# Designs tried in a protein design chat: VHH binders against Protein KTI12 homolog (KTI12). Part 2

Target 1, 302 residues: Protein KTI12 homolog (KTI12), of Arabidopsis thaliana (Mouse-ear cress) (q9lmh0)
Amino acid sequence: MALVVICGQPCSGKSIAAVTLAETLKESETKQSVRIIDEASFHLDRNQNYANMPAEKNLRGKLRSDVDRSVSTGEIVIVDSLNSIKGYRYELWCIARAAGIRYCVVYCDVDEAHCRQWNKERSDRGEDGYDDGIFEDLVRRFEKPERRNRWDSPLFELYPSREVIDKSSPVILEAVTYLTKTVDSKTQDVRILQPSIATQAARFSEANSLYELDRATQEIINAIVEQQSLGAAISRVTLGNELPPIEICRPIGLPELRRLRRTFVKLMGQSSLSGPPLPTDADSAKRRFVDYLNREFGGNNA
Below, E stands for the ipSAE of ESMFold2; O stands for the ipSAE of OpenDDE; V2 stands for 0.75 times the mean of E and O plus 0.25 times the DockQ between their complexes.

## First folded at step 1 (VHH)

Design c3 (framework vhh_8fcz_2)
Fold by ESMFold2-Fast, scan of step 1:
Formats: sequence, structure tokens, C-alpha cells
Structure c3 (fold): chain B 302 residues (1-302), chain A 120 residues (1-120)
Amino acid sequence: as target 1 above (302 residues)
Amino acid sequence: QVQLVESGGGLVQPGGSLRLSCAASGFTFSSYWMNWVRQPPGKGLEWVSGISSSGGSTTYADSVEGRFTIIRDNDKKMVYLQMTSLKTEDTAVYYCARDYGDYEGYFDYEGQGTQVTVSS
């Protein structure tokens, strides 16, 4: 499953990109099921959708709601709209993270002059073009995707004004490869937006052990950080007489420790279903976390 | 160590206002985007608002734009969420979340959050 956000200025070839990507995915070796969510499904013309801020917000709200419902269907969902506001792309990214699915942005990078020309050509043909005022307002407010932003990555850039977009387009094929490869690929991992450990503990009211686990592991992290800050050559972190020491072969940063703690708490919750029961007290929780860290830092259980 | 401590939640009537605070420590606060994320009862996490490292740029979810304002004070290492015209749909636990840059594309949030209940 995956969420694909098509992005670009008005009249930048987004629908062609969306359809081409969808058809390429359906014809791929894996025969992916694909759903396109677009403005046409709401039976409002472009100028009605973008006439004012309330109308625009209503459109984005409807598209978002359709996405949120559709990400549970097992299909690849493609959102074909302007998706021009970074806050809105961020909102869509959060939906994908919460659902634990792949996410990417396909950006149709076309300069304003070509977009204006193509908008005029659509209007001249009697097709669904934008009124000049609406078009210029949308262009002015467009927030270009940036690869460095998490909610805009991975970013697949298409240039409809410089090349024909079809099933053989290299960028389309790169996007298809990304969307159809197995989870846990080494190039880009899908990471689920997790509730805090405290929220998770509150949800599991049947076991105080999750509360103890959350509290105890945070105390261990605090001790490691503090001792590394105060000592010049720390190879061993001591946590009291009842806990084994943590053997450290290199300085460990707080981000790595936080990731390990969150992974440990998650694994402990899952393991209780087919492994050792959750700890019932702070000392047991600390002991298991220390043992986990020693394993992760390597060589202590040779 | 990175610490984010949320406060300011409570019970409020529809149409009321609350100001949430987040005290940050253990990192260079002025180098990171900060966000507010919420989790309504029985639902997943929803992004609410974000503010750039300098405070010069803000973004909002469509459901809260015009009603909520995110601000930060880099000298005090604080981020705030000013909430007005609260609706029953705003009932959630609110979390302060650091944007950890490109590191595996996840939010850092390490707190109990602050409960906001909008009820008559």
C-alpha cells in the first residue's frame, strides 16, 4: 500500500502524470491495484473549487477525507490535485505515516509561463481552464516541494514542458520501482507516526507494566546521557548495584538512544503475546532495557 | 537529553480558548521546526500546526486555520499553541513534536502530552 501525492502549479500536466503512473503500476509485474482521488469526483468546476478560501478548504477537506478512508483498502492511492500548500502535503504525509504505508511526492515542475499558456489553450478550446484571477492567485500561493522536507520526500520530479510523460519516462519507472519494492528497503524506510510511550501506556489500561516500562527506560536514557556528558573517557555506564553496566565502545547520541528506547518499548509490547511477559516493576523493566542496549551495542552476549 | 514538556490543557466549553505551552530542553531549540500534533480518543495522530526554526513561517491544518495560532520564543525555548473558538472535535491529547530533520522522517515527541477536552 502507498500514498502518492501529485503536486504542481495549475495546468502543469498533473493529471497526465497521475494517469500514466497509475497505468504503469497496473501493468507492472506485481499488477498493483491503484485508486486516483481527484477533484472531478466532486462535480465542481475548477473556478468553483478555488473561488474563495472556504471553497478551497472544503475541497482539500474532502480530498483528505477520501485519502484517509482509502489508505486502508490495500490499494496504492494517488491524490491528483494542486497539493500546492506545504501544510496540506504535511497533513497527507501524517496520514500515510499513521497508516504505516509508503509515501512519495510526484512533482510536475513547469514554469509559470508555460502553465499560463496551457491554461489559455484549455480555455480557448472550451475546456475546464482557470479564470485569470484565480490562476494568478494559485500561482502566487504555490509552495514548491523541497526534497529536504520529510513531507516532500521521496520527491520524483517530472518536467512536462521539457519532455513527453509516458510509461517509459525514467522518473515514472523510478516511482513505480519505489512503490512496488518490498518493505524494509535500504534506500528509504517507511516509518509509522507513533503515539508517545505515555499515550500507548494509557491506552493499555490492563497493564501497569507499560507505565513502569516507559518510566524505567527513560531513567536509563537519562543516566547514560548524564554520565557521557560528565566523563571524558567513559567505556562503561554504571546504573547502581542491582543493574549490569552498559558497555559502550563509542559515544552514543541522544537521538540513537531515543530510537532504541522506542523500539524496545514497542518490541516488549509485541513480545508479551508470544514471549516473556511484560515487566511488573521498575527494576525488571530497567534490567531488560539494559540487556537490550548491551545486545544492540554489540558483543556482550557472545 | 531532549525533553519536551506540554502544559495548558484542560476542560473548556465550546467556543472557549486555551493556550498550550511546550518547554524544550536538551537541544539547540532555534535550529528545529516545532509542531503540534494531536490524538483524539480512539483515533490516530493528526498534525495540527508547524513553525519554522526562526518563527518566520507557520503552517496549519485546514481544520484549525483561523482558530489556532502557533508561536515560539527561542530565548525561552518555548513553543505555544493559542486555541480559540474551540469545538468538540478539538478534544484530544496534544503533543509538542520536534522536526528531527532528515533522520528517518519521524517526529520526536517524548511527553505525556496535555489533554484538551471540549465539552458543554
Scores: ipSAE 0.000, ipTM 0.326, lowest interface PAE 12.0, mean pLDDT 75

Design c4 (framework vhh_8fcz_2)
Fold by ESMFold2-Fast, scan of step 1:
Structure c4 (fold): chain B 302 residues (1-302), chain A 119 residues (1-119)
Amino acid sequence: as target 1 above (302 residues)
Amino acid sequence: QVQLVESGGGLVQPGGSLRLSCAASGFTFDDYAMNWVRQPPGKGLEWVSGISYSGGSTTYADSVEGRFTIIRDNDKKMVYLQMTSLKTEDTAVYYCATEWDYSGYFDYEGQGTQVTVSS
């Protein structure tokens, strides 16, 4: 029993890697039972699954649900999807750890230019390709697996643009050897020490646009709450010299501030598929959020 | 409409125990990881614990590991935080939140429940 997470850019050869690994495992000396969990089993097509953040979140939730049900069946489970978000790969690793099963990541390392070409070729053939806007957004948000992270290890790297991936591929054979090890080796693998929560928080929070957005907006909420707690009839919250002040006409409770932050973060996530790019630093994120709050508190005519 | 309603907070002496509850509605509860976060007086938000959508995996902040237990009941659409060996440093408003998959951070924070640990 094991969980294999296939990871890679859109159109990077992930499904070929998944099928090749599954077939090689089935043909091994141990005659492993293998199940592939992929997006094709769902009612929605590829572009519908990635059309917006709620749809994408729902897709990841359904894949995660199928994985959790499947890890008790005694077979090797392969998750064939983008698996592009570190936090999501961490959650899958946690499922494997709780089940006491072996875990690994297979990464199809293909540059963006080849992925774009293969996406175009699929579309030209009438096959299931990504719309350009969706493709570029997914490429921008991709979080490359890192061998130093426990939830990305062991990491088996394939290069479909440089080599043919088949049953004789050395990396496929290495993965098969790892997955079919004896019980003693398996026991040792599952005894991997979990990082402390401080380390886990830091790794969940690797600097990217969405992490900076979430952290920066929370800092703004904290500043508003702190200044309101000073007991003044505050009509303006000052956030330092480079940010505009927040104009408020009444005390704003923490639950309302959190609803506004949640809505802002969702809107910013969805706008990455159209409109301006996500903020790349904390100051840009704070400014956009302050502008958003001033519109909400003062109305569109403020 | 997503709703999360926390309850079970109160005043407790150091070394005591409390159980917090969160009732969820308005979304497919079984498809989301659930989290507890807290805000001590005059401080920022601190993540406390998380549980996978099935309950098969749990994670805890270093400050609470071994003392707190997160549990969920998908049939009742509830998530719980069992707190033992409470310390004065655990004094905070406790919030229930869902996972935001993009960065692993929170979506849909609730109204909160106050926990005060004092002699």
Scores: ipSAE 0.000, ipTM 0.196, lowest interface PAE 14.8, mean pLDDT 74

Design c5 (framework vhh_8fcz_2)
Fold by ESMFold2-Fast, scan of step 1:
Order: structure tokens, then sequence, then C-alpha cells
Structure c5 (fold): chain B 302 residues (1-302), chain A 121 residues (1-121)
């Protein structure tokens, strides 16, 4: 029993890697069955899954739920999705750790130019490709796995743009050997190291940060919509004693609020060396979003 | 209208403790993050610590984490910096500074006149 996380940019050959790994495992001497959990199992358009942050959160939640249920079945479980966010990979690693099973990451390392070309080719063939806006957003937010991180280790790197991925691929065979070898429960390979309290707290907060950001910003939008529905000519939305009010000079529709939220989440996903650390809790996220909205609605600069 | 007044600086021996205070007036104190920044002799300004408007979030520079504590009293319109295990490297003029909007803006719009902290035997 093991959990394998396939990781990579959109259109980086992840599904080929997942299928090849699964078939190689089934042909080995192992008596364990293999299950692939992927987006296709939900019968949804890929653009619907990545249309906005709530849709992505819903997709990740469904995949995570399926993984959590599947790790008790005695099968090798392969999660085939973008798995692009460090915090989400940490959550999957925690599931494997709690189940006491082996874990690894398989990364399809393909540059953005090749991924963009392959996405275009899928669209040209009438196959399931990403819309340009969705594709560019996913590429920008991708957090490359790093071998130094225990939730990204062991890391098996594939290069679909440089070689054909098949059952004889050396990295596939290395992963199969890792997943099928007979290991004493006391050996270092299957032993899950207990991280320090500080490390556990920091990584757990990171794992939840995207969900907290999504929830916090949606709560602010809900409050704006609700208060606008109560009265004509509302010019100020009051959110409580901890947050400054939102000043509005005109009625603001839900499509505009959703666009502003998407832009804000995009900005929060970008690192800044000159700025303060990113919000680590819901209150900080709400306040930063309120400040952002006041700047957008009032035309304030800096 | 906006005024920040620091106090509590002085001479202290290495390993000692000191508490800095900052009295704020002229704005809605609880709506703004507050920060401490310092300038050591012959060096540029260095951010030390920050606290959100509600006091629910704090951050510290690596050099002072575990030794300094920032706290605020919104009823009294005060922010404090409790310094322990002081080092000679902590010698600087310490400024109280208001964050432009909130803790995560990274920009400071008002500073006080500063209070001198000297760590020496």
Amino acid sequence: as target 1 above (302 residues)
Amino acid sequence: QVQLVESGGGLVQPGGSLRLSCAASGFTFSSYSMNWVRQPPGKGLEWVSGISGSGGSTTYADSVEGRFTIIRDNDKKMVYLQMTSLKTEDTAVYYCARGEYDFWSGYLDYEGQGTQVTVSS
C-alpha cells in the first residue's frame, strides 16, 4: 500500500506518467492492485474545474476525499492531477502518514513553452484543453516540488519533452522498485519522521492557507452583496469592529466582485521581497482584501 | 494631527531588559497596524516587529524573535516593545511607526521622533 502523487504543469504529460506507472506496477510481482484517482472520474470539463478558486477548492476537496477513503483499501493509490500547490501536497502527505503507508511524488518537469504548445495541440484536435486564461493562471501559480521537502520526497523526476515515457523508463522503474520492495517496518525507508512542533505548525498553516484565503474573501463578498440588497443608496459596508468599512460610490455587481476577488487571490499568490509576509490567518486575509477593495473602489494609490 | 511619541529608551547592560512605549493620537488607533523599526549607528533603517490593528497577529525580524515582544493596548492608544536578552547589536534609535492601512501593507506613513537604546557595559 502506497500513495503516489503525480505533479506537473497543465499539459505536462502527467496522465501518461500515471498510466505507465500503474501498468508497470500491475506487471510486477506485486500482489497489490493499483487505483488512479483523477479529474476525469468526476465527468466535469477541465475548464469548469479551474474556472475560479471555489471550483478548484471543490475539485481538490473531492480528490482529497477520494484519496482518504482509498488509502485504507490495501491498493497503491495514484493521484493524477496538477497537485501544483505545496500546501495541498502537504495535506496528501499527511493522509499517507496517518495511514502508515509509503509515499512518493512523481514530477513531470516540462517547460512552460512545451506545455503551452501541447495545450494548443489538444484544442486543435478538439480534445479537452485549457482556455488560455485558465492555463496561464495555473502556470503562474505552480509551486515546483523540491526534494529537500519531506512531503515532496522521494521525488521521481520525468522529462516528457526530452524523452518518451514508457514501461522501460529508468525513473518509472526506480519508482516501481521503491513502491514494491519488501521493507521491515523499522527501516528508515518506511519510517515517517515526526517533525518539530514549530515545523508542524508552520506547514499545517501553509496547507490551510488557500482554503482560508478563499473562505475569507468570499465572506467579504457575501457581506457586500447582502448589505447592498438591504437598502438603496448604500455608500458604506460595515464588516465589524476589526475591519475598516468598505466605501462604495456605486452599486457593485457580483461579476465585478468575483473579478476583483480573482485578481486579489492572484496578487496574494505572488511572492514579494519588499513587502510584509503573506496573511497567515483569516482576519489578516480579510483586512488585506478590504484594503484592496477600498483602493479599487476609491481609486486610491499606494 | 497624527502624532506618535516614543519613550523608555536608555542604557542597559548585555543580557538586560528594557520596555519601549509609544503613545498615539490623532487617528483611529485600532484601524492601523503598528510597527517598531530601528536605526543602528552608521546603518540604515531595519524593521523589527509589527502588530495588527486588533492585536491578533504579530511578526518579528529573525534577529529579535524569541527575545522581543510587541503588544498594544487599543483602549489607551499605546504600543509597546518588551525587549529581553539584549545584545550590543540591538544598540539603535528605535522608532514607532504606523502602517499605511494594515499589517500586510509593508509601508509606513508616520513615525515618531525615536528613542535611543544603548546596550553596553
Scores: ipSAE 0.000, ipTM 0.090, lowest interface PAE 21.2, mean pLDDT 73

Design c6 (framework vhh_8fcz_2)
Fold by ESMFold2-Fast, scan of step 1:
Structure c6 (fold): chain B 302 residues (1-302), chain A 120 residues (1-120)
Amino acid sequence: as target 1 above (302 residues)
Amino acid sequence: QVQLVESGGGLVQPGGSLRLSCAASGFTFSDYYMNWVRQPPGKGLEWVSGISSSGSTITYADSVEGRFTIIRDNDKKMVYLQMTSLKTEDTAVYYCAKDEFYGDYSFDYEGQGTQVTVSS
């Protein structure tokens, strides 16, 4: 069992890639059971799904809910949608990791000019194309997958504008090999580890203080990403009554939040030489990180 | 292309010592936390030890605390695991791993690792 995320610009050949991959997996030596989760199941046209931010959020929520429900079935699950927002791909990756299943991204890499032409051709034929305004907005907001990011790896790149995508396509066969290579094995390429160090409730153990610090700061990052996914423009992220809010004037992407967290953890580690001691509990760690973020985002006297 | 190459494993008697090495390439080594993780036969991955980018913060799993020492050399792009007082339960394939996401211990690692077998 695995989760496959299909990604690409509007009208980049994603559904052909999804169907081809599913058919190749079903016909493989292991005869994989495969489920495709797509927008068609919601009985709305693509323009209704992407007409505004609430509709788009609702669609992503329904797709994510279906994925979360489906990953317990023992099937290979393919999510066929734009999956264009890196924060959303991160959420899907977290579902896969929590379920202990294999994960990959299949990216249909087609330039904007070809996507625009294919969209126009679909519309001219009376097929379900995107309205120009919706298409251009989606293109502008597309966040290209990057192999160095865990939620975008392994990355299988297809080029539908340069080649025919079918069951003999080398990249499709590579993806099938990855998804089936260890179906009978307990070995996985990447797995969420459980710490072997015993933890104490509401207290950081000396032996696991770094782990608890990392966990607490990651919870803050997750809260920021989640709240930003609910609204397009926010100036304040509320984290609960015990923590001060985070004040921001623009959307903050996951890579930037991760860089800030990395810097914070490094500073905390280096404080063993001359700075303050490590936090002794999760609340103190979260408070110090929130204070750090507010300073970095301009939470000072101005 | 991130590449991590582990070496130094082998067969040792209980109470013995081994030094594992990991050679890193394809990324800015001095910017990343490095970890050692292991997979015992028929079991899942188990985190063993971690070291911050500067080497100032070091942590160990309770099962290896006081017996293992993690070291890094940023100039050589190497991370090491010095293992002493080895026990039969230390038998596993050992991987070095670059930390992409703090707090969830999902790691980027490559190859087949290095096998450590502790038996008589």
Scores: ipSAE 0.000, ipTM 0.117, lowest interface PAE 15.5, mean pLDDT 73

Design c7 (framework vhh_8fcz_2; at its last look DockQ between E and O 0.28; V2 from the best seeds 0.00; counts 0 for: pae E 2.9 > 2, grease 25.9 > 24.2)
Fold by ESMFold2, look of step 2:
Structure c7 (fold): chain B 302 residues (1-302), chain A 122 residues (1-122)
Amino acid sequence: as target 1 above (302 residues)
Amino acid sequence: QVQLVESGGGLVQPGGSLRLSCAASGFTFSSYSMNWVRQPPGKGLEWVSGISSSGSYITYADSVEGRFTIIRDNDKKMVYLQMTSLKTEDTAVYYCAKDSEYSSSWYDFDYEGQGTQVTVSS
């Protein structure tokens, strides 16, 4: 049981790597059951899937949902898509940790020039290549996996422009070994997410701080909406649990609250993923968000 | 249509300073958070800094905190990145990015400009 994220630039050989890995796993001594989740299952060509941001987000959402449904089936799940966004890989990593299964990234490291050439060759053959504008935008938005990031580790790097990727490739065999080894009391390679009063809960809460941030901020928004619906004369919202009150200078609509929440979560999320993880618990997240809201509601833009 | 125009890049020695500018048009600038992101040579995109719509909340990547300052001017529809104590690893194409109006996801941005090259070398 495992989740494998294939990552790489457009036209970098990801599907070859995915198929090769799947076949090698099926032929291993343990006879693994393997499923590849790819973009073809959604019956749109790649230019339709990547035509604009709403289309891309829908594609990633559908892939993520399929992964979420698949991680409990006992199969090794391979996600064959660009997987180019660090935050998205982080969310896939969280799914694997919540399910208590192994996780790794297989990165097809190919320079832009080769990817561009291969894309043109596919288009010249009448195959499913990317339009030039879409290709260049995807290349610009690619966030390279890094070994130092927990959500990109273990990282297995392939170089499809320099070598043939097949069942005998050393990196493929290394990945198969990682994915098929049994749990050993001396090595403990897989972590299972479990409730804990002590160190495990605190450590996993740090790893899942973005989840807690999302949840905590939504709870505050819900409380504001509820209290405003109870009284039109409310000039402050009390939140209990020793949180500071929110001072309301005017009725605040749900669209504005959603924009403020999105900004906070996005900026805090990017900060948390751009360096070492910072400790964040639900109460700290709520207090930070309340302080932010009070500055936004009470501050001048001068 | 959203337009973001970056400028102010150049060649500078380690320890030097530069100020990047981003001129924005085609959207209600004061309603969106703005960010700087960069792409080092041969590497993927890396988030650098972000600033809330009012300017009241600012965040930085650990690698630039204390050295870079993000500033916005809502009246002029400008975002700046003041860079000091520049290092060779700061060499990259720098883009400004708008918080996407079509995204509920915290990790998506709109990249509309061509970027501005910053090269730090001795």
Scores: ipSAE 0.367, ipTM 0.772, lowest interface PAE 2.9, mean pLDDT 80
Fold by ESMFold2-Fast, scan of step 1:
Structure c7 (fold): chain B 302 residues (1-302), chain A 122 residues (1-122)
Amino acid sequence: as target 1 above (302 residues)
Amino acid sequence: QVQLVESGGGLVQPGGSLRLSCAASGFTFSSYSMNWVRQPPGKGLEWVSGISSSGSYITYADSVEGRFTIIRDNDKKMVYLQMTSLKTEDTAVYYCAKDSEYSSSWYDFDYEGQGTQVTVSS
């Protein structure tokens, strides 16, 4: 009844930590049922998974989906991957919150020089290592877990370059103690989290409305990008289907449009309990998004 | 790199007011929506309020609508939550939360600060 996120640089000993933790949990007094979710389960080699951003996002999506399906009140789930992006760790923490289960992060803290050496040694042995370019890119983008963040706490730090990680490791035993503590009415050790209002609201949303909103807003973004590509100085984007035009007073890049779309989708979902209901058709979704964009771009009083 | 530092919490009687502040750094503040979320004692996080990157689009949870006001100052990189008519049910740790770059899910945030405690009691 817990979710454990293993985190660390490429070739930092994460899989040894995951296996050691799982074995220690299975051999504990409470005899926990444990499942490890890792990249190997998806039949892709290491370099294919991290060759480009779409492949990496696809890998994270598959791991997240497997975690979401595997989370139960009786099983401890260990996610063994880089888990290097804090936004992704936040998503995993949200899954644990929604399920009302314990959560923790196990961080294999190994300096880059040792990780490079171990990567080279794996390649020399014919094992699955990272190509140098992929390795350096992953190292550069790694977002170290921090105890201040709720999705990185409790944080159990291991140092595989300084010590042997085995069933007697103090940090492993501390993590096992945390994960196996029973909660009762008077000696509550860990707060049992209830699903957030946001998660509960999402459960009341119509699946068709959320799907429609996502698709419609992406169509609007595509139209803006298309029309901006046709001319250097464009101050108005015209859309079909009796939609109002989008007034722009400066060139708008794709990254900014993507952020605005994500923000709009989030705000619409969050407001399901307090604001107007989600749109039921594509035209309504597009109209609301166009209105949102005009407010964000214009800054003028209507 | 990204930091969110909340302040302004404290002990207040029912019906009182508090203003929470959130100082942001380490990212392009004016490009992201900001949210306030809270965690009551023994409960999970609940979303309180959201404000778009420009400040033009604002939304609130039903439980705080009409009592709380979210404000942002992009020049100062600050988000505020003005709380009025406080109830004992508002007792919680309040967190400032940044919009995620990796998820379009409406409940996802990629960074929350350390929080500031608000206690409403007599």
Scores: ipSAE 0.000, ipTM 0.353, lowest interface PAE 10.9, mean pLDDT 75
Fold by OpenDDE, look of step 2:
Structure c7 (fold): chain B 302 residues (1-302), chain A 122 residues (1-122)
Amino acid sequence: as target 1 above (302 residues)
Amino acid sequence: QVQLVESGGGLVQPGGSLRLSCAASGFTFSSYSMNWVRQPPGKGLEWVSGISSSGSYITYADSVEGRFTIIRDNDKKMVYLQMTSLKTEDTAVYYCAKDSEYSSSWYDFDYEGQGTQVTVSS
């Protein structure tokens, strides 16, 4: 079992790399099932997916969700997407780690000029090319993988503009070897991401905790919005389930609430990686969020 | 354009102290949580500390809890990291990081600065 993250600029040959790797793996002595997760599987238009940040976020969420479901199946999972954001690669690495599977990154290293040319050629052929504005933005935001990063390692680098990517590619073969190598007590080279004892329990717990955190905080936001809609200048939002009230000195708009929620979730997420665990239940999550809100609202009055 | 300029790094002996500063511009500073992150040599980015928009909520990585203090000044658009009892493992480039509005990952920070080098060595 393994997770392979394909990484590269738009039109850098990622799909070819993914397919080539998959085929080579299937032909290998290790009869492991291989699954490619790609954007096309979601029947989403490239330009729509990357039209704006929310759309891109949504895409990443879908991919991540699919990866998370797939890594438990015993298959080699190949994620064929830009995977251009370091943080996103880190997330995928965390998934692999939690699953106790092998992990690697295959990077299609192509210069921008070639990518641009290939994008144009695709468009000229009537294939799914990127709009110029989107293409440029993606190129600009691309974060190159680095070997020194755990979530970028091991790193297999392909050069599609310099060499033909096929089953005989040394780098492909190296990746296949890495992915199919039997781990014995002497195998120092295969980094099986061992779930920290904390991570096995935490996998379901963390994913669930994050999910619960999202749900819990959203519920609180909904409650605030609902109570504010009742027209009375409310100074207090009363929440059920023995939660403390939220003290508000002014009407809070939905955009502000969303911002607060986002910040809270991020801070909680960060702290959970290196600090106290995430709340395991919705009520605890709600309480922490309510506390956060009260602090934020109270602090503005000081 | 979001600008974050870190300063205050340097060479210090174990047990020493440093104070990092970050000057922020190009966005509504008081509307965003701020973070310190660091990149040790040969390692990936590590989250160090975060502070909410109002400063009322503060959190630290376990590795720095009790030793580091994050402070912000919304009027000056500054965020600080007071580091005490520094250890060799604290050696890293430190970055001030803004929360990203559209990041799905709590691990993704907008850090536009060059960072400031902190080296803890005897």
Scores: ipSAE 0.169, ipTM 0.628, lowest interface PAE 2.5, mean pLDDT 84
ESMFold2 (binder alone), look of step 2: mean pLDDT 82; pTM 0.832

Design c8 (framework vhh_8fcz_2)
Fold by ESMFold2-Fast, scan of step 1:
Structure c8 (fold): chain B 302 residues (1-302), chain A 121 residues (1-121)
Amino acid sequence: as target 1 above (302 residues)
Amino acid sequence: QVQLVESGGGLVQPGGSLRLSCAASGFTFSSYAMNWVRQPPGKGLEWVSGISWSGGSTTYADSVEGRFTIIRDNDKKMVYLQMTSLKTEDTAVYYCARHSYYDFWSGFDYEGQGTQVTVSS
């Protein structure tokens, strides 16, 4: 029913936060089912998982696949890993949005000095710590979550170096309240930025292709909703000179539009496994989404 | 935080004119259809006019068509209602309203504080 992304520096107390949150949710009045997805299923140690970019990308890919599979189960899913890269957190946010479930980030904010000390203490005890080179590389590349970004909001900040994290922790209880409250389907979360309407195609970078695809499809949905919101009977949604119109034979509600967008984004995300390659720019993405919608609304193939 | 601030209301004689303004902030203004709704004394809310996200399409309630004009300036994040040939029946608090993106059929998700328009001698 929700996706929780645990985020933080190496050795910042993330697993304690994840376990504490999970147990508090299970013991709540609503008796939530909770699943934690973490690196423990890998047979490689943490240094092997982060030894090089291909290994790290493989780890992120596996965790993302586990998340995508799990969001359909009706459980609260907690992803316990570094989740240090903004682009990767954006991908996880896209999965949650496509599934129509709540999303939040729990950030373990611990300064580098304490993380280094805790890493050294683990190594001194013969436990699974990070090699110095790997640790410093991860610290250098860490992209701190910012609550202004949609993929980092709502943001729940924990300070394991300043406080004991347990089931009575105020921030844990705040996160539990957020995750278990009844959603009013009429209310938009204003902390999440609205997609912008672009007048020209933008090139997709490989690193941000999913972000640009999500943004482009949201702009199309927004345009459809806006033209229908004027209360006039419409049979055609005009999206500008570069795109074909969308033919509509009935009013289309936002829940249906979001379901169609979810399906489209998933199909595009699986393009390397089946079908054509991902769109290379925003205009191509919008065109393919418009074509997809026209097929779905018309019920006929050309 | 989404904010809508109306201004331009006042006392006007029948047959007179007023221009209402609405300043929007806290969201991507150019991505939303905007509306004017009003509440006459002792009555419920009634929809007055709407304008699409680009300003390319407008619509009006039958009671105001031909007398009112809705316009928007996306650069200034403003929506306006130009009112002419005012009647005593136009007396109401006028609200600027954003259409809900989250639930198309829910109507308006944000309204301003309103501005009072009184049409009387």
Scores: ipSAE 0.000, ipTM 0.117, lowest interface PAE 18.2, mean pLDDT 74

Design c9 (framework vhh_8fcz_2)
Fold by ESMFold2-Fast, scan of step 1:
Structure c9 (fold): chain B 302 residues (1-302), chain A 120 residues (1-120)
Amino acid sequence: as target 1 above (302 residues)
Amino acid sequence: QVQLVESGGGLVQPGGSLRLSCAASGFTFSSYSMNWVRQPPGKGLEWVSGISSSGGSTTYADSVEGRFTIIRDNDKKMVYLQMTSLKTEDTAVYYCARKGYSYGYRFDYEGQGTQVTVSS
């Protein structure tokens, strides 16, 4: 059981990589069943999928829901799409972690010039290509996977413009070895679920705001845990002069703190134009989360 | 310079009709999807409708589906919103917006807007 996220620029050879990996896995000693989840399964033109924000959000939602459903089946699931937004890759990684399954990213690293040429060649053949405007927009918004991010690792890099991708490709074989090896007991450690990256800009980007929000709220959880570990009885957690303190009337366990953080991040991620605006930076996110925690802890009448 | 200029707003009675226009310049209009977004008094922005680059595909918010029609003319670099069976809840500043994607409904470019008021 595993989740494989294929990532790359539009027209970077992702589908060839997905099919090759799936075939190699089916022929391995493990002979695992493999499922590819892709945009074609929704019977929509690719330009329709990326024509406007609601369509693109709907596509990501459908892909994510299909992944979440499929990871319970015991198959290896390969998600073949752009997977271009790091916040969305983070969501997919969270699904894999929650399911307790192996995860990796396969990145088709092709420069923009080759991707443009391949897109034009597809269109010239009457195949399903991107409209130029949609293509250039997707290229500009692409967020390259980074090996240092846990939701982008392990990272297997393919270069379809430099070599033929087939079952003998070294990187494909390396990915197969990773996906079929025995489970490392340390991957079941709950601490591995925590992002350990500090690479964020001072202000949130809406394209990756969900993972920035998750990281900011995790810092608050870490502060609570640390301060509770220092004292015998802590009634107030101080986070600095710019944040209100957190008032607690009882010891709060890590599982409860994580549940509250997941609920808060989900609520903020579901904020729409009709709800309160999303936080504009990490400090605003922390203030909202602290307010949320104080409300949750103060509502206990027992 | 990308420019989007809306027009056609005004005062209309409930049940009436109105056509909004958006003139685009400074980019290859036929290569981009276009959208209409509105902001009611004292509320946030809400997406209303979208149209693909070719005009072959359209999408609508549930609140306006069946009442509003989005159309475009690539030769004239225009996008239109035909509004029928208008309700008081349709009162808002309407903005023309070029394709852009992110969490929280953001667009690359928005025009200055045109006011639509539905009242007796």
Scores: ipSAE 0.000, ipTM 0.111, lowest interface PAE 19.8, mean pLDDT 74

